# Designs tried in a protein design chat: VHH binders against Probable 2-keto-3-deoxyxylonate dehydratase (xacE). Part 26

Target 1, 289 residues: Probable 2-keto-3-deoxyxylonate dehydratase (xacE), of Haloferax volcanii (d4gp28)
Amino acid sequence: MHYHQLAVSGERRLTASRDSTTYDLTSADADLRTFGDLARVASIARTSVDRLAAELTEDADVVDDAFVDRHATVPVDAEEIWAAGVTYQISEQAREEESSMPDMYFDVYDADRPEVFFKATPSRTVEPGDAIGVRGDSEWDVPEPELGIVLRRGEIVGYTVGNDVSSRSIEGENPLYLPQAKVYDRCCSIGPCVVTPEDVEDPHELEMSMTIERDGEVIYDDATNTSEMVRSCDELVSYFTRHNTVPELAVILTGTSLVPEQPFDLQEGDHVDITIEGIGTLSNSVTTV
Key: E = the ipSAE of ESMFold2; O = the ipSAE of OpenDDE; V2 = 0.75 times the mean of E and O plus 0.25 times the DockQ between their complexes.

## First folded at step 15 (VHH; framework vhh_nb_b201)

Design r2 (from n3 with S105P; at its last look DockQ between E and O 0.85; V2 from the best seeds 0.00; counts 0 for: SAP .76 > .668)
Fold by OpenDDE, look of step 15:
Structure r2 (fold): chain B 289 residues (1-289), chain A 122 residues (1-122)
Amino acid sequence: as target 1 above (289 residues)
Amino acid sequence: QVQLQESGGGLVQAGGSLRLSCAASGFTFSDYAMAWYRQAPGKEREFVAVIIRGGSTYYADSVKGRFTISRDNAKNTVYLQMNSLKPEDTAVYYCAAEGYEPYYPKDAFDYWGQGTQVTVSS
């Protein structure tokens, strides 16, 4: 099922969509307001999220998709969002082009240990429809469309779309500036929903596309497939949780393979749409922070 | 130190009733979901019922309509009222606590009681 978190008149609500019907699960149980709430109960009950949700739909109100679209927020309350880098060959090439130390990216690409880095806190994560940020002190910024892994207590409970907005100029200047290149106001977006593993047959075989519009024109339009990713979701999760106390809810962005070529630079006023097969479209405007 | 102590188990005839109690200490009871599980001989531990922090309850299909879970936060106690008991309900019943903590070690476990034996005779 597809799960959306809604903010309706100051109240949080959880919806589940199945077979073109959307159910307000919160109407069935007022204590289930978030995806995390549902995932928790499912875990306790030793059942799947979808099974529990299906049971709840029997008592849930039906809502229209337009209502969901109007009120949808971040689909999961992840305390931490992490990301992986250099998980696609094209990403490795892009890093080599931008960096003063290109060899280190090649080394990571071929290494057993992946590049996994902290990306965002809740306050730095924007909801679908809101503006992602580009740094005012950055000369070169790009969106990074990525598959997001949703984790509860380190276990995969779903997938979402993510945007790992990044400063290429800052990262390229020095790899040690990675935290500044990746972590800043409005640096991350996830959404529009969470899809459970039951409905994502293979996270490593999903079509992904990104379009960027500027002044009403498409200036970027390309597509790829998560099959091009050289790291598995499980591998990334393993390294994320290894020797690490993880939040109840977290997201791992799995890296990017859609890289706009220079002289492209993300600008305030741009519009970025990222679509992943079976999940949906994450849409954001762009602002300078 | 976290403690969960079950009580109220015993031998009962089919169709009879029992009320289990689980007294909790060592953690903020009201911030946890409380659950009952059971394990019959030769079988895996299975979920019975849960009452979450907000008070909503969920049950295994096998016990719906017969069992009722409740909690008294003032007493740090969770209860399982078991009615219309069947021989297949025979098991060791365990109380468990599931936290709402922000962070968890990967190898962290829920809190568990030692269990109480429930035997339902034909």
Scores: ipSAE 0.861, ipTM 0.945, lowest interface PAE 0.5, mean pLDDT 94
Fold by ESMFold2, look of step 15:
Structure r2 (fold): chain B 289 residues (1-289), chain A 122 residues (1-122)
Amino acid sequence: as target 1 above (289 residues)
Amino acid sequence: QVQLQESGGGLVQAGGSLRLSCAASGFTFSDYAMAWYRQAPGKEREFVAVIIRGGSTYYADSVKGRFTISRDNAKNTVYLQMNSLKPEDTAVYYCAAEGYEPYYPKDAFDYWGQGTQVTVSS
C-alpha cells in the first residue's frame, strides 16, 4: 500500500491507498495518526504494515486524492535524514573524461566504505508542494532525485522519494565543505508517501525521472533506473546503523545519477518534479534561502 | 530498574477461563505499549495481544473473540482475560513493554517478564 500523513485543521491523520481507493485509517482508529504509529503496532503484532492497514480499512472513511493533496505533509516523521553519494554506475565515457568527475569521486566509487552522510533534521526538511532552498552564497545549485529508504529502529519499513538539494560549487571548491553544501535551510524534501516493501518488487529496478520547469517551460527532463546503483539498500543501511545510536524513524536517500550539467543552475521560481516508479511524484518549488 | 512480573497462570480445563496480570515498575507505564506473547513447547514465541498508549487493542487471529487485553494505569498493571480456553492455548505467557522514545541505543533492551505457565487440559 501507499501511506500518506496529513494535517487536517491541526490534527494528524494517516491514509492508506489500495486499488485506487484511499482510506483514512485514523477514522477507524484514532490512536493511529502517523506511519510510525502503524509500523509500531505491526512490529509488535509480528504482522505486516499492509495486513494491519487492510483490517482497518473495513471501518475507515474513504477520501479522494484532492483531499490528500490539500493536506499532505511529510510522509514519515523521520528524526534524521541521511544520504549516500557515489552510488550509481559510472559510464565508460565519464570515466574516460575524468574532468567531468572529481578525483575524489573515483576514490569513493572504488572504496569498500560508501559515502554516507547526515543530510537533514525535520526543521530543514520541506513538505511535498512546498519550496526547497538554494543558498544565497552558492553559485551553482542542483536538485538530486533519490530513492529514499524508510527505517524504523534500523529496519526497512518502506520507500519514498527524496530531493537531496545540493550546492555543486561549494562542494566542488573543497571536499571539507560538504556539510555546508548539503545541510542548510530547506535543503531536503521527502514524499509524497511511503510505499511498503511488499508493493516494491525490487527497489533496484525502479525508473526514476525528473523534470524541471522554469517560466512555464520544461528545461530539464531525464530519467535513470535504480538498477544502476552499485551499492545495495542493505549495505547503505548497515553503514548507517553500525556503531551508531539510531532514531526510531529515519530516511536514507540513496544517491542519484540525474544531476543537471552546466549551464543549468537551479533558480528561485523553478518547479521540480521527481517521479519514482511505483512510489509517486515529489513536487517542490524553489526559493533562495 | 525496569521489572515486569506476570501472575495468574495455572492449570485449567478446556472451555475454562483464566486471568493473567503483569505488574510493571521502573518506567512510566502509561507511556508504553503493553503486550502479551506466548511460547508453546517446541515453538517460537508468538504474539497474542497488544494495548497501545491510547487504549486501542489488537489481537492475534487465533485468540480474537476469546481473549481481552486491558490495562489499569493507576496500578501499573496489564491484564489478559482468557476465555473459552483450548488445549492449543497451552504455553508460557510473557508480558512485554515497548516505549515511544524518538531515539533508542543500538543495545537497548525491550522489557520482558519471566513468563507464567498456562496449561489447558482436555
Scores: ipSAE 0.737, ipTM 0.912, lowest interface PAE 1.0, mean pLDDT 90
ESMFold2 (binder alone), look of step 15: mean pLDDT 83; pTM 0.849

Design r3 (from n3 with D110E; at its last look DockQ between E and O 0.75; V2 from the best seeds 0.81)
Fold by ESMFold2, look of step 15:
Structure r3 (fold): chain B 289 residues (1-289), chain A 122 residues (1-122)
Amino acid sequence: as target 1 above (289 residues)
Amino acid sequence: QVQLQESGGGLVQAGGSLRLSCAASGFTFSDYAMAWYRQAPGKEREFVAVIIRGGSTYYADSVKGRFTISRDNAKNTVYLQMNSLKPEDTAVYYCAAEGYEPYYSKDAFEYWGQGTQVTVSS
């Protein structure tokens, strides 16, 4: 199923969608208001999130897509968002022609240990439909569309869409600047929903696309597929969870090959849509922070 | 120090009833989900019932309609009312608690009692 977290008149609600019908699960059980609430009960009861949700739908109100879109918030209350880099296949041609890549990029691409880094707190993460940020002191900024792994207690409970907004200029100048290139106000968005693994047969076989619109005109439109990942979701989770106390809820963004190249530069007023097959579309406007 | 102490187990005839209690101390009881699990000899521990913060309840299919979980936050106690007992309900019953903390540590989230034996004879 697909799960959304909503804010309706100051109250949180959880919906589940299956077979083109959307159910307000909170209408069936007022104590279940977030995806985390549902996942906790499913874990305690040793059943799947989808089986528990299916039982609730018998007594739940039906809502339409417009209601969900109007009220959607972040799809999961992740205390930490982490991200991975250097995770997609690059061609020998691209490697030989791209002289602006940091020398250490190729070292990490070939290494046993993946690049996995801290990305965001809740306070730096914006909801679907709200504005992602570009730093005022950055010369070149890009959105980075990524498949997101949703974890509860270090175990995969679903997938989402993420935007790992980045300063290419700050990151490109020095590897020690990576935290400043990645972590700042409004640096991340996740959504629109969490989809459970039962609806995502293989997370490594999903089309991922991004469009960017400026002044009503599409100025970027491209796609890739998660089959191009050279690191698996399980491997990335393993490096996040080993030797590490983890949040109850977390998201790991898994990298991308869809990074717009110069002369593109993300600007205030742009609109970014990221779509992953079987999950949905994460949409954000852009502001300067 | 967190403590969970089950009581109320014993021997009962098939079709009979028992009420289990679990007294809790060492944490803010009303902020926790409380659950019952059971383990028969030679079988894995299985879920029986949970009552979450706010009072909603969920049950294993094998006990729906026969068992009722409840809590008394003033007494820091969770109960399991077991009606229409069957020999297949014979097991050690364990009380468990899970908090709503934002960070997970393997040891800090699993509070278990010592268990109470329930034996249902034919």
Scores: ipSAE 0.791, ipTM 0.930, lowest interface PAE 0.7, mean pLDDT 91
Fold by OpenDDE, look of step 15:
Structure r3 (fold): chain B 289 residues (1-289), chain A 122 residues (1-122)
Amino acid sequence: as target 1 above (289 residues)
Amino acid sequence: QVQLQESGGGLVQAGGSLRLSCAASGFTFSDYAMAWYRQAPGKEREFVAVIIRGGSTYYADSVKGRFTISRDNAKNTVYLQMNSLKPEDTAVYYCAAEGYEPYYSKDAFEYWGQGTQVTVSS
């Protein structure tokens, strides 16, 4: 099922979509307001999220998709969002082009240990429809469309779309500036929903596309497939949780393979749409922070 | 130190009733979901019922309509009212607590009681 978190008149609500019908699960149980709430109960009850949700739909109100679209927020309250880098060959190439130390990216690409880094806190994560940020002190910024792995207590409970907005100029200047290149105001977006593993047949075989509009014109339009990713979701999760106490809810962005070529630079006023097969479209405007 | 102590188990005839109690200490009871599980001989431990922090309850299909979980936060106690008991309900019943903590290890901990034996005779 597809799960959306909604903010309606100051109240949080959880919806589940199945077979073109959307159910307000919160209407069935007022204590289930978030995806995390549902996932918790499912875990305790030793059942799947979808099974529990299906049961709840029997008593849930039906809502229209337009309502969901108007009120959808971040689909999961991840305390921490992490990301992986250099998980696609094209990404490795892009890093080599931008960096003063290109060899280190090649080494990571071929290494057993992946690049996994902290990306965002809740306050730095924007909801679908809101503006992602580009740093005012950055000369070169790009969106990074990525598959997001949704984790509860280190276990995969779903997938979402993510945007790992990044400063290429800052990262390229020095790899040690990675935290500044990746972590800043409005540096991350996830959404529009969470899709459970039951409805994502293979996270490593999903079509992904990104379009960027400027002044009403499409200036970027390309597509790829998560099959090009050289790291598995499980591998990334393993390294994320290894020797690490993780939050109850977290997201791992799995890296990017859609890289706009220079002289492209993300600008305030741009509009970025990222679509992943079976999940949906994450849309954001762009602002300078 | 966290403690969960079950009581109320015993031998009962089919169709009879029992009320289990689980007294909790060592943690903020009201911030936890409380659940009952059971394990019959030779079988895996299975979920019976849960009452979450907000008060909503969920049950295994096998006990729906017969069992009722409730909690008294003032007494730090969770209850399982078991009616219309069947021989297949025979098991050791365990009380469990799952917190709303911000961070967990991969092997996230739940608190467990030692269990109480429930035997339903034909």
Scores: ipSAE 0.867, ipTM 0.949, lowest interface PAE 0.5, mean pLDDT 94
ESMFold2 (binder alone), look of step 15: mean pLDDT 84; pTM 0.857

Design r4 (from n3 with Y104W; at its last look DockQ between E and O 0.86; V2 from the best seeds 0.83)
Fold by ESMFold2, look of step 15:
Structure r4 (fold): chain B 289 residues (1-289), chain A 122 residues (1-122)
Amino acid sequence: as target 1 above (289 residues)
Amino acid sequence: QVQLQESGGGLVQAGGSLRLSCAASGFTFSDYAMAWYRQAPGKEREFVAVIIRGGSTYYADSVKGRFTISRDNAKNTVYLQMNSLKPEDTAVYYCAAEGYEPYWSKDAFDYWGQGTQVTVSS
């Protein structure tokens, strides 16, 4: 199923979508208001999230897509969002260009240890439909569309879409500035929903596309496929959880090959749409922070 | 120190009733989900019932309509009322607590009681 978290008149609600019908699960059980609430009960009862939700739908109110879109918030209350880099296949042409990628990135492609880093807290993460940020002291910024792994207690419970907004100029100035390039106000968005693994045949066979509009015209439109990932979701999760007490709920963004090249520069007023097959579209406007 | 202490087990004839209690200490009881599990000889521990901090309850299919979980937050106690007992209900019954803590590790565990034996004779 596809799960959305909503804010409706000051209260939180959880919806589940099955067969083009969307159910307000909170209408059937007022104690289940978030995806985390549902996942906890499913875990305790040793059943799947989808089976528990399906039982609740028998007594749940139906809502339409416009209602969900109007009230959607982040799809899961992840205490920490982490991200991975250097995870997608690069072309032989890119390897042959001396100035296209620093030598240390090539070293990571060949290394056992993947690039996995802290990305965001809830306070730096914006909901679907709200504005992602570019730093006022950055000269070159890009969106980074990524498949997100949703974790409960370190185990995969679903997938979402993420935007790992980045300052390329701050990162390019010095690799030691990576945290400042990645972690700042409004640096991340996730959504629109969590889709459970039962609805995703293979997380490594999903089309991912991004469209960027500026002043009503499309200035970027490209696609890739998660089959280009050279690191599996399970491998990335293993490096997140090893030697590490993890949040009850977390998201790992898995990198991308869709990074707009110069002269593109993300600007205030731009509109970014990221679509992943089988999950949905995460949409954000852009503001300067 | 967290403790969960079950009581109320014993021998009962098929069709009879028992009420299990689990007294909790060492944590803020009202902030936890409380659950019962059971383990019969030669079988894996299985879920029986849960009551979450808002009061909603969920049951395994094998006990629906016969068992009722409840809690008394003032007494830090969770109960399992077991009616229409069957020989298949014979097991050690364990009380468990799961917190709404923000962090978890693979070495972490939820809290468990020592268990109480329930034996249902034909």
Scores: ipSAE 0.782, ipTM 0.928, lowest interface PAE 0.7, mean pLDDT 91
Fold by OpenDDE, look of step 15:
Structure r4 (fold): chain B 289 residues (1-289), chain A 122 residues (1-122)
Amino acid sequence: as target 1 above (289 residues)
Amino acid sequence: QVQLQESGGGLVQAGGSLRLSCAASGFTFSDYAMAWYRQAPGKEREFVAVIIRGGSTYYADSVKGRFTISRDNAKNTVYLQMNSLKPEDTAVYYCAAEGYEPYWSKDAFDYWGQGTQVTVSS
């Protein structure tokens, strides 16, 4: 099923969509307001999220999709969002081009240990429809469309779309500036929903596309497939949780393979749409922070 | 030190009733979901019922309509009222607690009681 978190008149609500019908699960149980709430109960009850949701739909109100679209917010309350780098060959090439130390990216690409880095806190994560940020002190910024792995207590409970907005200029200047290149105000977006593993047959075989619009014109339009990823979701999760106490809810962005060619630079006023097969479209405007 | 102590188990005839209690200490009871599980001989431990922090309850299909889970936060106790008991309900019943912690560690994932034996005779 597809799960949306809604903010409606100051109240949080959880919806589940199945077979073109959307159910307000919170109407069936007022204590289930978030995806995390549902995932918790499912875990305790030793059942799947979808099975529990299906049971709840029997007592849930039906809502229209337009209502969901109007009120949808961040689909999961991840305390931490992490990301992986250099998980696609194209990404490796892009990093080699931008960096003063290109060999280190090649080494990571070919190494057993992946690049996994901290990306965002809740306050730095924007909801669908809101503006992602480009740094005012950065000369070169790009969106990074990525598959997001949704984790509850280190276990995969779903997938979402993510945007790992990054400063290429800062990262390229020195790899040690990675935290500044990746972690800043409005640096991350996830959404529009969470899709459970039951409805994502293979996270490594999903079509992904990105469109960037400027002044009403499409200036970027390309597509790829998560099959090009050289790291598995399980591998990334393993390294994320290894020797690490993780939050109740977390998201791992799995890296990027769609890289706009220079001299492209993400600018205020742009619109970025990222679509992943079976999940949906994450849309954001762009602002300078 | 976290403690969960079950009580109220015993031998009962089919169709009879029992009320289990689980007294909790060592953690903020009201911030936890409380659950009952059971394990019959030769079988895996299975979920019976849960009452979450907000008070909502969920049950295994096998016990719906017969069992009722409740909690008293003032007494740090969770209860399982078991009615219309069947021989297949025979098991060791365990109380469990799962917290709403911001961060998770495998070493402190769940808290468990020692269990109480429930035997339902034909």
Scores: ipSAE 0.862, ipTM 0.947, lowest interface PAE 0.5, mean pLDDT 94
ESMFold2 (binder alone), look of step 15: mean pLDDT 85; pTM 0.865

Design r5 (from n3 with I52M; at its last look DockQ between E and O 0.90; V2 from the best seeds 0.82)
Fold by OpenDDE, look of step 15:
Structure r5 (fold): chain B 289 residues (1-289), chain A 122 residues (1-122)
Amino acid sequence: as target 1 above (289 residues)
Amino acid sequence: QVQLQESGGGLVQAGGSLRLSCAASGFTFSDYAMAWYRQAPGKEREFVAVIMRGGSTYYADSVKGRFTISRDNAKNTVYLQMNSLKPEDTAVYYCAAEGYEPYYSKDAFDYWGQGTQVTVSS
């Protein structure tokens, strides 16, 4: 099922979509207001999220998809969002081109240990439809369309679309500036929904596309597949949780393979659409922060 | 020190009733979801019922309509009212607690009681 978190007049609600019908699960249980709530109950009850949701739909109100679209917010309340870098060959190449130290990216690409880094806090994560940020002190910024792994207590409970917005100029200047290149106001977006593993047959075989519009014109339109990823979701989760106390809810962005060619630079006023097969489209405008 | 202590188990005839209690200590009871599980001989431990922090309840299909979970936060106690008991309900019943903590270690586990035996004779 597809799960959306809604903010309706200050009230949080959880919806589940199945077979073109959307159910307000919160209407079945007023205390079930977030995806995290549902995942918790499922875990305790030793059942799947979808099974529990299916049961709840029997007592849930049906809502319009348009209503969901109008009120959808971040699909999961992740305390921490992390990301992986250099998980695609093209990403490696892109980093080599931008960096003063290109060899270090090659080394990571081939290494046993992946690059996994902190990406965002809740306050730095924007909801679908809101503006992602580019740094005002950055000369070169790009969106990074990525598959997001949704974790509860370090276990995969779903997938979402993510945008790991990044400063290429800052990262390229010095790799030690990675935190500044990656972590800043509105640096991350996830959405539009969470899809459970049951409905994402293979996270490593998903079509992914990104479209960027500027002044009403498409200036970028390309597609890839998560099959090009050299790291598995489980591997990334393993390294994320290794020797690490993790949040109740977290998201790992799995890296990017869609890289706009220079001299492309993400600018205020741009519009970015990222679509992943079976999950949906994450849409954001762009602002300078 | 966290403690969960079950009581109320015993031998009962089919169709009879029992009320289990689980007394909790060593943690903020009201901040935890409380659940009952059971394990019959030769079988895996299975979920029976849970009452969430907010009071929502969920049950295994096998006990729906027969069992009722409740909690008294003032007494740090969770209850399982078991009616219309069947021989298939025979098991050791365990009380469990799961917190709403912000961070968890991969090696973290829920809190568990030692269990109480419930035997339903035909």
Scores: ipSAE 0.867, ipTM 0.948, lowest interface PAE 0.5, mean pLDDT 94
Fold by ESMFold2, look of step 15:
Structure r5 (fold): chain B 289 residues (1-289), chain A 122 residues (1-122)
Amino acid sequence: as target 1 above (289 residues)
Amino acid sequence: QVQLQESGGGLVQAGGSLRLSCAASGFTFSDYAMAWYRQAPGKEREFVAVIMRGGSTYYADSVKGRFTISRDNAKNTVYLQMNSLKPEDTAVYYCAAEGYEPYYSKDAFDYWGQGTQVTVSS
C-alpha cells in the first residue's frame, strides 16, 4: 500500500491507499496517526504493515485524492535523513565534473565503503508542494532525485521519493565543504508517500524521472532507472546502522545519476517534479534561502 | 534492574478461564507498549496481544474475542484475561515491553519475562 501523513484540523492523520481507494486509518483507530505508529504495531504484532492496514480499512472512512493533497505533510517523521553518493554507474563521472579532485570521487566509486552522509533534520526538510531552497552564497545549485529508504529501528519498512538539493559549486570547491553544500534551510524534501516493500517488487528496477519547469516551460526532462545503482539498499543501510545508535525513524536517500549539467542552474521560481515508478511524484517549487 | 515477572498460569479444562499478570519494574511503565507472546512445544514464539501506551489493543486472530489485554499503570502491571480456553492455547506465555524513545541502539533490548505455563486439558 501507499501511506500518507496528513495534518487536519490540528491533528495528524494516516491514510492508506490500495486499488485507487484511500482510507483514513486514523478514523478507524485514533492511536494510529503516523506511519511510525502503524509500523510499530505491525512490528510488535509480527505482521506486515499492509496486513494491519487492510484489516483497519473495514471501519475506516474513505477520502479522495484532493483531501490527501490538501493536507499532506512529510510521509514519515524521520528524525534524521541521510544520503548516499557515488551509487549509480555514472554518478562518479558527474561528481568528477563538479569536483577539483576527480581521483578522490573515482576512488570512492570502487571502494568497499560507500559515501554515506548526514543530509537533513526535520527542520530542514520541506513537505510535498512546499519550496526547496538554494542557498544565496552558492553559484551552482541542482536538485538530486533519489529513491529513499524508510527505516524503523534500522529495518527497511518502505520507500519514498527524495530530493537531495545540493550546491554543486560549494561541494566541488573542496570535499570538506560537503556539509555546507548539503545541509542548510530547505535542503531536502521527501514524499509524497511511503510505499511498503510488498508493493515494490524490486527497489532496484524502478524508473526515476525528473522534470524542471521555468517560466511555464520544461527546461529539464530526463530519466534513469534504479537498476543502474551499483550499491544495494541493504548495503547502504548496513553502513548507516553499523556502530551507530540510530533514530527510530530515518530515511536514507540513495543517490542519483540524474545530474543537470551546466549551464543549468536551479533558480528561484523553478518547479521540480521527481517521479519514481510505483511510488509517486514529489513536487516542489524553489526559493532562495 | 529491569524486571518483568509473569504469574497466574496453571492447568485448566477446555472452556475455562485464566488471568495472567505481569508485574514490571526498572523502567517508566506508562511509557511502554506491553505485549503478550506465547510458545507452544515445537513452535516459534507467536504474538498474542498488545496494549499500546495510548490504550489501543490488538490481538492475534486465534485469540480475538476470547482474550482481553489490559493495564494498570499505577501498579505497573499488564494483564491477560483468557476465556473460552482451548487445548491449542497450551503454551508458555511471555510478557514483553517496547519503548517509544526517538533513538534506538542497535543493541537495544526488548524486555522479556521468563514466562508462565498455561496448560489446557481436553
Scores: ipSAE 0.710, ipTM 0.903, lowest interface PAE 1.0, mean pLDDT 90
ESMFold2 (binder alone), look of step 15: mean pLDDT 85; pTM 0.867

